# Designs tried in a protein design chat: VH-VL binders against a9jty4. Part 6

Target 1, 144 residues: a9jty4
Amino acid sequence: MAKKRDSPKLIKIKDAIKLINQEVSLIGIVLEQREPKQCRNNDWICTLRIIDDTYPSPGLTVNVYSRTLEQLPQIKNHDDMILFTRIKMQTFDSGKRVNAACSRWVSSFALFEGEDLILHADEDTSAVFVWDGTDAPPASILAK
Below, E stands for the ipSAE of ESMFold2; O stands for the ipSAE of OpenDDE; V2 stands for 0.75 times the mean of E and O plus 0.25 times the DockQ between their complexes.

## First folded at step 1 (VH-VL)

Design s6 (framework fv_tislelizumab; at its last look DockQ between E and O 0.10; V2 from the best seeds 0.00; counts 0 for: pae E 9.3 > 2, placed apart)
Fold by ESMFold2, look of step 2:
Formats: C-alpha cells, sequence, structure tokens
Structure s6 (fold): chain C 144 residues (1-144), chain A 122 residues (1-122), chain B 107 residues (1-107)
C-alpha cells in the first residue's frame, strides 16, 4: 500500500512543449481558467492557461479532468500557482498548437494560493505536495 | 448522417409559452448534446441553451428564468419551452448538434436543423 | 458575456479575388473560435473549428487563423457560391456568443 512516486522530473514549459505524447511534471502561474463543463462520460473538465519564466506567452493550455465539479482546481486568487504531475503533452490544430491533459487516474495537481503555503491534494490522495514558499522542488508526502 | 428538424407553432401570443420540438434522425439523442440557437429577423445568432447527452442542462443567463430544455429518448426528441414571450422573442429557432475537442463535450455546432420561424404577435 | 465583433459589416469582392473577414473578442478566447456561412433562407453551415481547422467538405479556399483575441477568415479566390453572411463564434465560456455577421457580396 506504499505510495507511488512521481516518475517524471519537473521541467520548464519551454521544454515540455517539445515532449509530445510524453508525460511531464511542471509548475506554472495560472493566467486563465475556462468555465467548467461536463464531458460525455459525465466527468467534468476545466481548461487552464499557465505560464512560467521560460514561456510567459502565449502560455500552455492544460485540460483538467475530474469525476466531480468540486474536484476541479478552484482558482480563486491573482498569482495562484499550480503543480502538475504526470500530465500528457499533446498537439492539436494540425500540429500547430500544443496542450496538455491532466487525467483523473494518472495525473495530479496541487494548487498554491497566493504567496501563502497551501497544502492542496487532488482526489488521488496518493500524491500530496507541499510548497514552502521557496523555488525548491516540492516534496511528495502520503496523504494518510 | 445525423439530421435535425424543428417543429412547432409559427405564431404565439404575447405572455404565452413557446413550445418547440427538435426531432433527430440518423442517430440517438442519448449520444448527442443538443443546443437551441435563435436568430431574430435581420439580426445575428443567440445561443439559448443546451441539453447534454447526460441529461444535464445549461442555459444562457439572459433567458434562464424562462427557458426549459428537455428530451424524450423514446421519441428521439428535444423540446424547448420559453415562457412569457414578447415580441422580442420573434426569431427563427434552430436546434443543432454540439461538437468539441477530444476529451470533453462540444461547444460548436456541426449539424443544424432547417429552423422554424416563430412570430410573437400582440 | 464575451463580445465578438466582426469587421467589416459588409464586404464586396470581385470573383477570383481574396476576401478577408476579421473577428475580435472582448477578451482572450484562446483558439476556441468557429466560423459559419449562412446563405439566405438556410441554416448556418460550419466552416472552421478551433480557429483554423477546416470542416470536412469545405473547399480549400476557406482558411482561418488567429489566437487570443484576433481572428481572420480568408477566402483565397472568391466564387459566386460564396455569397453569404459569415459569423464567428466563441466557445471559450458560456454563454456561447456570435459575431454580428459580415455580409459578403460579389463586386
Amino acid sequence: as target 1 above (144 residues)
Amino acid sequence: QVQLQESGPGLVKPSETLSLTCTVSGGSISSYDVHWIRQPPGKGLEWIGVIYYSGNTNYNPSLKSRVTISKDTSKNQVSLKLSSVTAADTAVYYCARGRGYSGYDSNYFDYWGQGTTVTVSS
Amino acid sequence: DIVMTQSPDSLAVSLGERATINCKSSQSVSNYVAWYQQKPGQPPKLLINYASTRESGVPDRFSGSGYGTDFTLTISSLQAEDVAVYYCQQYYSTPWTFGQGTKLEIK
């Protein structure tokens, strides 16, 4: 029953956009959040646009899936940051554009609200990350 | 191929309820998101709302208090009811199938019905 | 609501010439823009999805471009059958909204 470790290393968005069809982990500032919608399988989706110091424009689009509306990221503040783990890089628009998918069964996210340290776990509960207000990589801690 | 067709009364009196039916052929409505869009005479298009294949609905906030969209899977039909109509509700009413990017439900419309003209006369 | 503003409102172009229709959103809609053609007495017909992806059966002379707030529909060589009103539509957030339309005519 031991926790599963996150295998992909943290990388910058500029490098992630080159890793099509691969799983990556990255952190960014949430620039935009698109209104949540229900999927065909009754799951929920929201779409985020995130940036980092290497890719401040136009930003990376990330589609986040969950079983329920409440499990989607709750972006409330200017300067919110999000850590994604094991998201899949994809192309669309005939290969002209890149986005990423945060699946509800293999991916996870942690939301950091403003400058304060906020512990936030996704529904996975097997991956809990703590950001202590530094630029150091986050630590993985079992939720139980 | 999927086809949609609107039907209902062409003339409705003010303050009454507009009731339209979208009949789908070439597929089951349990597999589709069906939208209602209207076009007032000489004007552009206005999205009214959607019924998702799950049965959940989402309505344009400007109309939400007066709109009900429902479906009858046994008849393969989607219904629109708009209560308390005024002359401002005079339009061509379309039903349309929603499509979208892989991984979630659609937000643009690949098949449209022929439209039905509704006039609200005082 | 996100406002979609098209320009020009009306456009006259000679047969075989290029027609360009612009659409500007009041805030970023990423690439969630569709384009429709509507001929008199007919329903709208989907031409372009996701700003630049042509629907099956749409002639190659139709192309779309743009990201964020500024979008363009281009007809590279106008044909008589292209006389119509053209609408852009955002599907970034509800309510889904359409531009006011651009009437394209033969000069």
Scores: ipSAE 0.007, ipTM 0.550, lowest interface PAE 9.3, mean pLDDT 81
Fold by OpenDDE, look of step 2:
Structure s6 (fold): chain C 144 residues (1-144), chain A 122 residues (1-122), chain B 107 residues (1-107)
Amino acid sequence: as target 1 above (144 residues)
Amino acid sequence: QVQLQESGPGLVKPSETLSLTCTVSGGSISSYDVHWIRQPPGKGLEWIGVIYYSGNTNYNPSLKSRVTISKDTSKNQVSLKLSSVTAADTAVYYCARGRGYSGYDSNYFDYWGQGTTVTVSS
Amino acid sequence: DIVMTQSPDSLAVSLGERATINCKSSQSVSNYVAWYQQKPGQPPKLLINYASTRESGVPDRFSGSGYGTDFTLTISSLQAEDVAVYYCQQYYSTPWTFGQGTKLEIK
């Protein structure tokens, strides 16, 4: 289980890129999704590029890590929105560039597809929740 | 809260195989990477190897030929075997849970066992 | 293997004073550095991950900094309970390696 920490305030991407090595929460429009890759430890990585009104170009690259392919964000539309919680801002290319990491240990994401909401939970109980926009409890699908 | 506990014989003869067990509670080893780390008396820490949540293993090249790490998910235990031991293998042996933000070989250790002392002596 | 070299090997600091421990890597490890505190007869305790992120429950007086090859652990105001051996660790590439440790004592 991830250590219980206070959730960071939702911030804009323009501000997030200034908070290196900090955990942030932000929302963005998915501009690009690269093909998922499997890592050495059999984790999967999905790389997204997201934008908002404050950072329309080139956008923020977010690496999403998961235990299974099914637990990765399933982007279906070019205008999908994704909420990231507690992603870590990082640098790469010898500190010259900024990206973010969505860890299966501490981070989560919610994907907005039309009226549907898909929530990715923590590693210990990774589940996809489907919200149909009603007040009913969301349906949960346990991921492997 | 995740807890790890090492167990095994405290004394091993030279050339024999050291066998240790790490019992994990408060979490599933199917969800975590479990590492073995040792510390010779009065010295620093040496990473031995890891068994990932997936069951894959990775070993320190310096010990690779002698090390085997396995796990029993039904018992929530991870095992370490180190063959052909010498006096140089005398150390406190720790198992620890690995954490990180990458799916690569990038782990720091947030939970540790108390360690078990293993002495190699004739 | 990436070699982590700590300095100094031992440090004596007065209570309430600043303690600074340095760690250098033989090659760039980005921010993939962790710091541990180990007291006698105990396992290492994680203090800092990713060079500068404090673990939950770690006092604010502990801070980490650095990127690339040079890293620093700072205790802003040394307390009696801070007497321990401190280790840096890189987890940039396997094998993961530790510094040789810095023994921190009260002056």
Scores: ipSAE 0.020, ipTM 0.679, lowest interface PAE 4.6, mean pLDDT 86
Fold by ESMFold2-Fast, scan of step 1:
Structure s6 (fold): chain C 144 residues (1-144), chain A 122 residues (1-122), chain B 107 residues (1-107)
Amino acid sequence: as target 1 above (144 residues)
Amino acid sequence: QVQLQESGPGLVKPSETLSLTCTVSGGSISSYDVHWIRQPPGKGLEWIGVIYYSGNTNYNPSLKSRVTISKDTSKNQVSLKLSSVTAADTAVYYCARGRGYSGYDSNYFDYWGQGTTVTVSS
Amino acid sequence: DIVMTQSPDSLAVSLGERATINCKSSQSVSNYVAWYQQKPGQPPKLLINYASTRESGVPDRFSGSGYGTDFTLTISSLQAEDVAVYYCQQYYSTPWTFGQGTKLEIK
């Protein structure tokens, strides 16, 4: 039994906002994307607001950092789903507000079109979904 | 309420290093990004650089070889050092709090100090 | 660097009339533009961010608009306390740059 690298389980945004300074993995529907711009150390930043069935508008702000524009999320369709893995929950505005950072060193993301999703893992009788790393739950699970 | 106050010598000789201090009250510099912006007499505003809440810095490329921004969290102070000054560095120097969409990406400036006048002259 | 150019350099407007200040960027900056008001002897005061979002406490006679390369600050009914120099600023790409300023006076 070698010690495996910890991969956080998929959680809802309502629970993620309580895990300050911790890494979380979650799926959301993209509500808003701001155009990329330069930021710290001349990295490029893309700012998204995401929602799920537990956390409505205005949603959770996620800042995605990259060295180049082409490596940032390319959101093409309204209501696209995005999977974030190992994003860091943070506070700002003197600890009064919460956002998340998707860093180029630790975090990753995957984009899914809402009409073409495959659910690959069985759900428990307790309605718990465990992300298998390749498939996302249907958008209806997030929106309801 | 957050307040920023600049201080330093009003007169600096050419070739010397200009040293200014920004004292912050009503909030902690561990939670804010602090920028330095200057304004030469009769001219517009020029961004000098920033120290982020994390302690990382970013500088205007036009000044990068001469500028250092640092902070002392225990005193709630941010310092600006500008080396090898010339008459072109004569300006009012402001420190300002950076704000952005997420707070961590400083884009624009919501609270400014009153400014401190620096004259470079022999 | 992105160059921000304001027009006019100065304007005189009668009390109660509309004042319009323009700002043009040398390349597209999306909506990443802020506007500031500076009175003599005072630091600049933030009025507008994200091209059109009014800062809390700023009177509703101030409005911003624009996207891409062309931006406008409008004061719908000029009051005496609005006499100041106004600056636009882009925050699309570092270094952050400001316009040269527009001086607003009462005629």
Scores: ipSAE 0.134, ipTM 0.687, lowest interface PAE 4.8, mean pLDDT 82
ESMFold2 (binder alone), look of step 2: mean pLDDT 93; pTM 0.953

Design s7 (framework fv_tislelizumab)
Fold by ESMFold2-Fast, scan of step 1:
Structure s7 (fold): chain C 144 residues (1-144), chain A 123 residues (1-123), chain B 107 residues (1-107)
Amino acid sequence: as target 1 above (144 residues)
Amino acid sequence: QVQLQESGPGLVKPSETLSLTCTVSGGSFSGYYVHWIRQPPGKGLEWIGVIYHSGSTNYNPSLKSRVTISKDTSKNQVSLKLSSVTAADTAVYYCARGPTYYDFWSGYPFDYWGQGTTVTVSS
Amino acid sequence: DIVMTQSPDSLAVSLGERATINCKSSQSVSSYVAWYQQKPGQPPKLLINDASTRESGVPDRFSGSGYGTDFTLTISSLQAEDVAVYYCQQYYSTPLTFGQGTKLEIK
């Protein structure tokens, strides 16, 4: 039996910012988070800013959508690491600025709790992240 | 291109309901957040509330028990009702556009404003 | 509720000189701060969003800076048409809140 499956293909935030309208997977450190809001068809949204070694403060804005409040990222402190899978890079402000959407339809996220990567996905979302958590994440997933 | 215009009675009696309408022209408002903001004479700006593209609303807690914001897509209108008015509700009332749902937290908060309509609460 | 506090309440600056207006939030709002200019009898006009991004058509003498709790609007060389009241606003969390305003006058 395989102990782990294929990890998502990760890119750096500096590279992701150039891939407008494309789905990317990336890992970052949470710099800031906003209070969750209920805004659309009872969907919940929270907004995070994430950084990595290629893209510093103020970071990349990621809007995370979920059916329930409990399935949104539960981040208490700075420096929590988060993996995003298949988030969509978008432009706003008449094409002048970039953010990302983590949609419950195609995207997922995972939080690092110690050495374990805990996958959080909406039940209606087809999970593209295939790492099963039985071993520590591959070194290529961990940003340092 | 996009223009917002407020309209409604300039004088409202104490204890009555204030009713204002914001008419949107030059573009579709159905995909946008529409906000109401007010400004008492010689004072600063107070956010009243927002109606989302879905028709859901969010109100300033200080006004929540008295405020209703609604929209009529067929008329390109957003309405504000404020019940049980007092002299403290005397203000210029503005409607303003926020960004679409997907860019609310990352876009412009109020990139288009109406001209404002003056409301005086007096007996 | 997030409280936005501006300083000073009023400011007189000579033509051609630098004007600086400060805004402090009661908790971190990241970069989600906008600045507005309001002239008598007119609605507010958006100058700056996301703390430092100047709106299209706004003169380059206007600039914004800051992150977290401390924000600044700077007018590098004051012109007569800049006489107005300036407001900061956070859009990090509802209710959306504004500073009390800073009245800018020519000295």
Scores: ipSAE 0.005, ipTM 0.523, lowest interface PAE 11.6, mean pLDDT 78

Design s8 (framework fv_tislelizumab)
Fold by ESMFold2-Fast, scan of step 1:
Structure s8 (fold): chain C 144 residues (1-144), chain A 120 residues (1-120), chain B 107 residues (1-107)
Amino acid sequence: as target 1 above (144 residues)
Amino acid sequence: QVQLQESGPGLVKPSETLSLTCTVSGGSISTYYVHWIRQPPGKGLEWIGVIYYTGSTNYNPSLKSRVTISKDTSKNQVSLKLSSVTAADTAVYYCARETSGWYGDYFDYWGQGTTVTVSS
Amino acid sequence: DIVMTQSPDSLAVSLGERATINCKSSQDVSSYVAWYQQKPGQPPKLLINYASTRESGVPDRFSGSGYGTDFTLTISSLQAEDVAVYYCQQYYSYPYTFGQGTKLEIK
């Protein structure tokens, strides 16, 4: 019954953009958020642009997928921090651009509201990401 | 399948408020973004605004002081109100659904359009 | 607001020949450009999304390319049913804006 708690190494966005077709975990500041929409396959999608100290505006585009609206990121302020685990780096525009997919099957995210971390786990995988004390800001972990 | 259908009076007098309705079938408006776009006779397309499934809206700055978009989830309808109309508001009005794919957003379904003439 | 400018305003091409329509944005819109086809009395139909991604059901003679401020729609071999007005649109930021349209007709 114990889910394996793989704490993937957290990397910077500058390094992540080189790891095409690979899964990465990273922390960013939400620069821009789009209201959620429904895809043709009935999954919900929310699109974010995130930045860090190595990758400024316009930032990295992350498409977050969920079966339900409630499980998508609920960003209160666009300067909030988000932690992604196991998002997949991919190319588009004939290989000229890079974005990432946060899949409901393998990925997770957690939101920092100021210094508080709100954990959002993928329902289908029961995967939980617990931030374990790398060089990140102090945060309390909240599970809803 | 999803269908959108616009309806309205067809003729509006100058200075009055134009009211249009977009009725959605085959899907719920509570799960989609719905946009309004217009096209004056012989001219191009102009984006009017959007209503998100949450009820939040965003409007074209050129029309923001006169436009209101709202929804009635019990009737599966999205409404457009445009106040203080002039002859420049004469156009075909479309509603369109926005959805997301892997690389971005697009209008996948459009209504057939409803013609509005502003004339005394 | 981002201004989208198409060229030419109108274009006549012979059946079977290549048609090329250009679209320029007043500022960088990355790849957030869609192309629509509109026939008289009909609503616009999506052809290309994200500058180069062809919508399902759209014939493969239609292709899109471009990045940043310069975008192109190409029809490799014009067919009679392709007579229409074509619009580019940016969805990089609100307000969404369209080009003025290019009327494509047969020579």
Scores: ipSAE 0.007, ipTM 0.549, lowest interface PAE 10.0, mean pLDDT 79

Design s9 (framework fv_tislelizumab)
Fold by ESMFold2-Fast, scan of step 1:
Structure s9 (fold): chain C 144 residues (1-144), chain A 121 residues (1-121), chain B 107 residues (1-107)
Amino acid sequence: as target 1 above (144 residues)
Amino acid sequence: QVQLQESGPGLVKPSETLSLTCTVSGGSISSYYVHWIRQPPGKGLEWIGVIYYSGSTNYNPSLKSRVTISKDTSKNQVSLKLSSVTAADTAVYYCARLKGIAVAGRYFDYWGQGTTVTVSS
Amino acid sequence: DIVMTQSPDSLAVSLGERATINCKSSQSVSNYVAWYQQKPGQPPKLLINYASTRESGVPDRFSGSGYGTDFTLTISSLQAEDVAVYYCQQYYSTPRTFGQGTKLEIK
């Protein structure tokens, strides 16, 4: 699908953890961000834990890779949401545990500040808000 | 082990600009969120602001018109400038960071020992 | 701004007895509350985060509880080294705000 890059199919974390070695797109609440560190290949890595309504704490670990420190996610507020597109599900610890990799060439992310999303939805959790990004349709983002 | 150490003038005259430095050892400031917090004598703690690893900042609204936080990666230092000081700015000033296991700026795991600033003529 | 109010301002508890410190927020902060211990001449030390998660190395006699607007720090069996001022902090909303502190003394 030509427009798949602009409108990724979002799935829940509970379903994503079953899709090992596959690319998935998903939205989650950022629970935790680890301090960025530099890899041996000079790329920077930042580790996040994310949750959604199907997968609570401790959440899914996502390793985000970037050439520069400034291009990594910079989480500012509690309950900020992150949309990941085309991250790759993988295993570690001899296949016993699951995490995801957000690669700079294939994957992308978008951050939404918690206050911004809450102010649009307020008391109506079914409310549709409009955003002008092209990564995902607004209705898909609100489906939890 | 990463350590934070504050330094400053000790005494500043009213109406002048206070300049403090936080020096980081055992790690690079380029990957840190660094916060400034102060404590007046015998009083509680007040959050001043944060500098993110991108260099962007966020300040306490009560101090925003007077505060500037910046960093110098070549010196591995974070600086705090507070303009137009009064006796109410007399406090111990701390820099602090996350241990790297929490969402940035949420709670403070590593603190410097603090530097005392007295505003007096 | 969210106001954090601690009670009591000070308390005296006998060695081996339970100490309870309360913290109330002016609006809901979910579970985004941390507790700190500060001894004279020292910077604050993190004890509890996310209202109830104890930091590594903190003795299990320290526990936190609460959600929304009401939070409690409990020391189940007070020891001499626990004499300090204790602060709660919310990190739900900017600016981050602290309680006024509770001074804990041996009876």
Scores: ipSAE 0.040, ipTM 0.610, lowest interface PAE 6.3, mean pLDDT 79

Design t10 (framework fv_teclistamab)
Fold by ESMFold2-Fast, scan of step 1:
Structure t10 (fold): chain C 144 residues (1-144), chain A 124 residues (1-124), chain B 108 residues (1-108)
Amino acid sequence: as target 1 above (144 residues)
Amino acid sequence: QLQLQESGPGLVKPSETLSLTCTVSGGSISSSSYYWGWIRQPPGKGLEWIGSIYDSGSTYYNPSLKSRVTISVDTSKNQFSLKLSSVTAADTAVYYCARDFTYYDILTGYPDYWGQGTLVTVSS
Amino acid sequence: SYVLTQPPSVSVAPGQTARITCGGNNIGSKSVHWYQQPPGQAPVVVVYDDSDRPSGIPERFSGSNSGNTATLTISRVEAGDEAVYYCQVWDSSTDHVVFGGGTKLTVL
């Protein structure tokens, strides 16, 4: 079925860092990934640093939370692209630095891995997203 | 700027309760996302975490000390306190209060602002 | 109970690189934080979450964490870096903050 009202509002990282305590959707290139770790609440977390045309190295830190290890982003190649939907912009280090949280209840991500796009949605999402790569991903996903 | 200051008796008798208070200034306990904690260091030894508390009263305690430790918070005074019961000479240490991990950012998971520390000697 | 193992001491000449290790079973799955404690002073965090630095900490301080060993690396060591260094993790099985035994860095 196609629900166009649910399409993500994509912004650039340079604009996202101004939207503290707000939910944003954005695309970045994965510059760095850390090994998954178990949290104090027994959720799993992995930390990514992402960049785009407006925000270069060292990039924006995104903490991705999941109930299980298997549902965290599986980054195989550096410079893979990732789409984040509804991640929350936050401050840390006494308000001097900005990061983002990709929560399992509200947020989702889609990883561009070679020709494949796999959507790892939050637990409320029924959609499983596999992009064949035979065509370029929709311009609305890669743009702006 | 955020500052933490320990206060309380520097001498405690064996079997008594050690009681310390940490006063927070330049920041608010009740409006923070942080847990607030206690760490100690016996003379010539390493650091030992005692426990931490959130403004709601939620606590985490070191399992080795849990039966003797109570941490409490008084948001109206912007203070949190440590009580350690049934003390012995092994409890002689410098006691630090600190801002610990955040409720929402589990990657913080560490004491990032520390008080200057206060020496507590357990002696008859 | 979870245990972090550090060497008791490390000596290094000024301008050289010091490496302080922190051993723990599967420590690479945990977030490791590092503290500097100069003589007679409270500890100060120098590296958090394996490899991040707090604002104000020089780039000479860096960290890594993989497998069973985390490492604090101090490049271009200065006399002012003399201190005891502690590693620290959260042990989720016991809900406990665990510190290593400390490593005394001496700049000869």
Scores: ipSAE 0.012, ipTM 0.591, lowest interface PAE 8.4, mean pLDDT 81

Design t11 (framework fv_teclistamab)
Fold by ESMFold2-Fast, scan of step 1:
Structure t11 (fold): chain C 144 residues (1-144), chain A 123 residues (1-123), chain B 108 residues (1-108)
Amino acid sequence: as target 1 above (144 residues)
Amino acid sequence: QLQLQESGPGLVKPSETLSLTCTVSGGSISSSSYYWGWIRQPPGKGLEWIGSIFYSGSTYYNPSLKSRVTISVDTSKNQFSLKLSSVTAADTAVYYCARLGIAAAGTEYFQHWGQGTLVTVSS
Amino acid sequence: SYVLTQPPSVSVAPGQTARITCGGNNIGSKSVHWYQQPPGQAPVVVVYDDSDRPSGIPERFSGSNSGNTATLTISRVEAGDEAVYYCQVWDSSSDYVVFGGGTKLTVL
């Protein structure tokens, strides 16, 4: 992977839902992950609902697209954190509802295991993350 | 409010081309968020998908109908159309146009339907 | 070609729960959408993406999908629920929309 762009600015979900058709980057807590489904082009889709301190349950729906099941986010625990970079905000249900699309060609994600790992990044337990995209993860998130 | 309205002849002779237009109002056809499609229903039978189109002109067709079907868009008129060639009595059906919305799982569903128009194929 | 199987008819008394099934090979890996078609009217989506409801659809309508069977459940059935119900998937392998044969719900 190569760093192709500057690290994106992280915004809150409350602000992201107003940026329809725009790319945003944000961190959320995974509230729910749906069973992976097949979609067009033989791709797989994983649907997550995420929350943050500005946007509670039912949260923001994010659709993550991948060619294989193995490349989809693997959520291990409730309240795991996920970082999305350059996901596209969009509408559905006749423009009445908002969701986001995480496409590998434009977007990426990094999955963190629970708040304990983030709190103790400098201890014996290092922060665990997985990345599946073309952009490098933001260094500021990993530095702490 | 989004509305879809089918129009075209209600009677078509065997071997001729069935031509229908869907007029979209209260929304733009030039949107990357939706596909637009045609579904038919023969009297007393179930629903059969004919095909779908993206505003860029990309199409998906029912393989059983592909050799006879053309769907096109006219973004300047906010319309899309269906042509079905070489019709027979088996093509007698109510024809619906629809907007396909994106579900949370990333598949399309028929979100809004026109009222339907009956097309009878008879001499 | 992918095939969806629905029972041709289901009958329930008012206030009871109706369950309409949609059978398909490994249908749990596909997103299932459900349409209600009242007599003489255009279809209306009542459940999409297995279990989500469009705005305006009563909470009595719910869906599930696992393994080889998807189910539309209508609780506290009313006479106005009489319709033919269709399930639908997108077959990702062939880029083809598949409808079930329809189930006529009769409220007696």
Scores: ipSAE 0.082, ipTM 0.663, lowest interface PAE 5.2, mean pLDDT 82

Design t2 (framework fv_teclistamab)
Fold by ESMFold2-Fast, scan of step 1:
Structure t2 (fold): chain C 144 residues (1-144), chain A 122 residues (1-122), chain B 108 residues (1-108)
Amino acid sequence: as target 1 above (144 residues)
Amino acid sequence: QLQLQESGPGLVKPSETLSLTCTVSGGSISSSDYYWGWIRQPPGKGLEWIGSIYYSGSTYYNPSLKSRVTISVDTSKNQFSLKLSSVTAADTAVYYCARLSDYGDYEWFDPWGQGTLVTVSS
Amino acid sequence: SYVLTQPPSVSVAPGQTARITCGGNNIGSKSVHWYQQPPGQAPVVVVYDDSDRPSGIPERFSGSNSGNTATLTISRVEAGDEAVYYCQVWDSSSDYVVFGGGTKLTVL
C-alpha cells in the first residue's frame, strides 16, 4: 500500500483503443465538443473528441453522462485538457470503430485550466473538487 | 462479419400468432454493448419499431403493440425471437431484425437483416 | 406521442445538393439517425448521432440538428442515391423509438 495519494494509471489513447470492454484512465486535449443531449432517465450526454500526442485528429470519441447540464464538462475553449478516470472502451460500426463511455456512476472527469485541475464531483455530493495539478488526485476521487 | 437473418412462416391466418426468429452470426448476442430489435414495414409504408431486447431478457416495447408482442432471447442459439398475437391484415409487413447500438441513448440500428415478408390472410 | 415529420418527396438533378428535413419538437435535444432504403432493400444507416458517418458512407452525406429541425444533406447527388430516407430518434420521455414517415429522393 502506498503512503502517498494513489493516482490512476494513465495510458495513452494509442494504447487505450486496444483495451476494448476495459476501463482506462487517460488525459487528452478537447478537439471537439457537441451540444448536450437528453437521454434515458433524464440524464444528459455530452460528446467530446479528444487527442493526445499518440492519437491525433479525428481523435477518440468520449460520451460523458451526467444528471444535470451543469455537471457536464464545461469546456472553456476547444484546446482545454481533460482527465478521464475509469472510462469504458467500446466498439461500434460492426466492431470497426472505437469510442469510450464516461458513466456517471463508475467514471469521472477533471478539467485542466492552466495548472489547476477542476475535478467533477461524484453524484452523491454534487460538490466540485479543485486540485492544483501538482500531485495525484485524492483517493476518494479515484475510488469512483 | 456480423449478419442477421430473419426466419419464420410467411403466411399467418387472422387471429393467430405471428412468430419469427432472428439468427445472429459473426458475433455474440450475449454482448453487454447492444440491444437487439424488431422493426416492421407494411407494403409501401414507413418503418415502425416493434421492440428491443437485451441479452439478459430486459425488453422495451412499442406501446401501441405492447399488449400483443413478446420478444425473447436464446443466448445458447445466438437468436432472438418475436411473437405477435391476434394478428389482422394490418400486421401484413416486411419484418426486420437489427442490432441496436447502446452507448447511452445514442441508439441506432446497424446492421439490419434483409427482412422477411409476413402476409396475414385467410 | 412524439412525432417526426418529413416531406414525402424531394427531387433533385444529378450533381445538385438534396436537403431532407426531419421536424420534431425540440429535436435538437435528441440524437438523430438517418437511414437510406433503396427500393426492395433493407435500410442502411448513413448518418448517426446527428452528424457522424459509418465506415463506407461517402463524405457527400452529412447531417445537422438544432432547434426543431434536423437535416440530412446529400451533396453532388448521384442516381444511386435514389431511395427513401428515414430519420429516427429515441424518445426518452416515452421510452420508445420514433421513425419519421420517410422522404423519397428522386434524381431526375
Scores: ipSAE 0.012, ipTM 0.588, lowest interface PAE 8.3, mean pLDDT 81

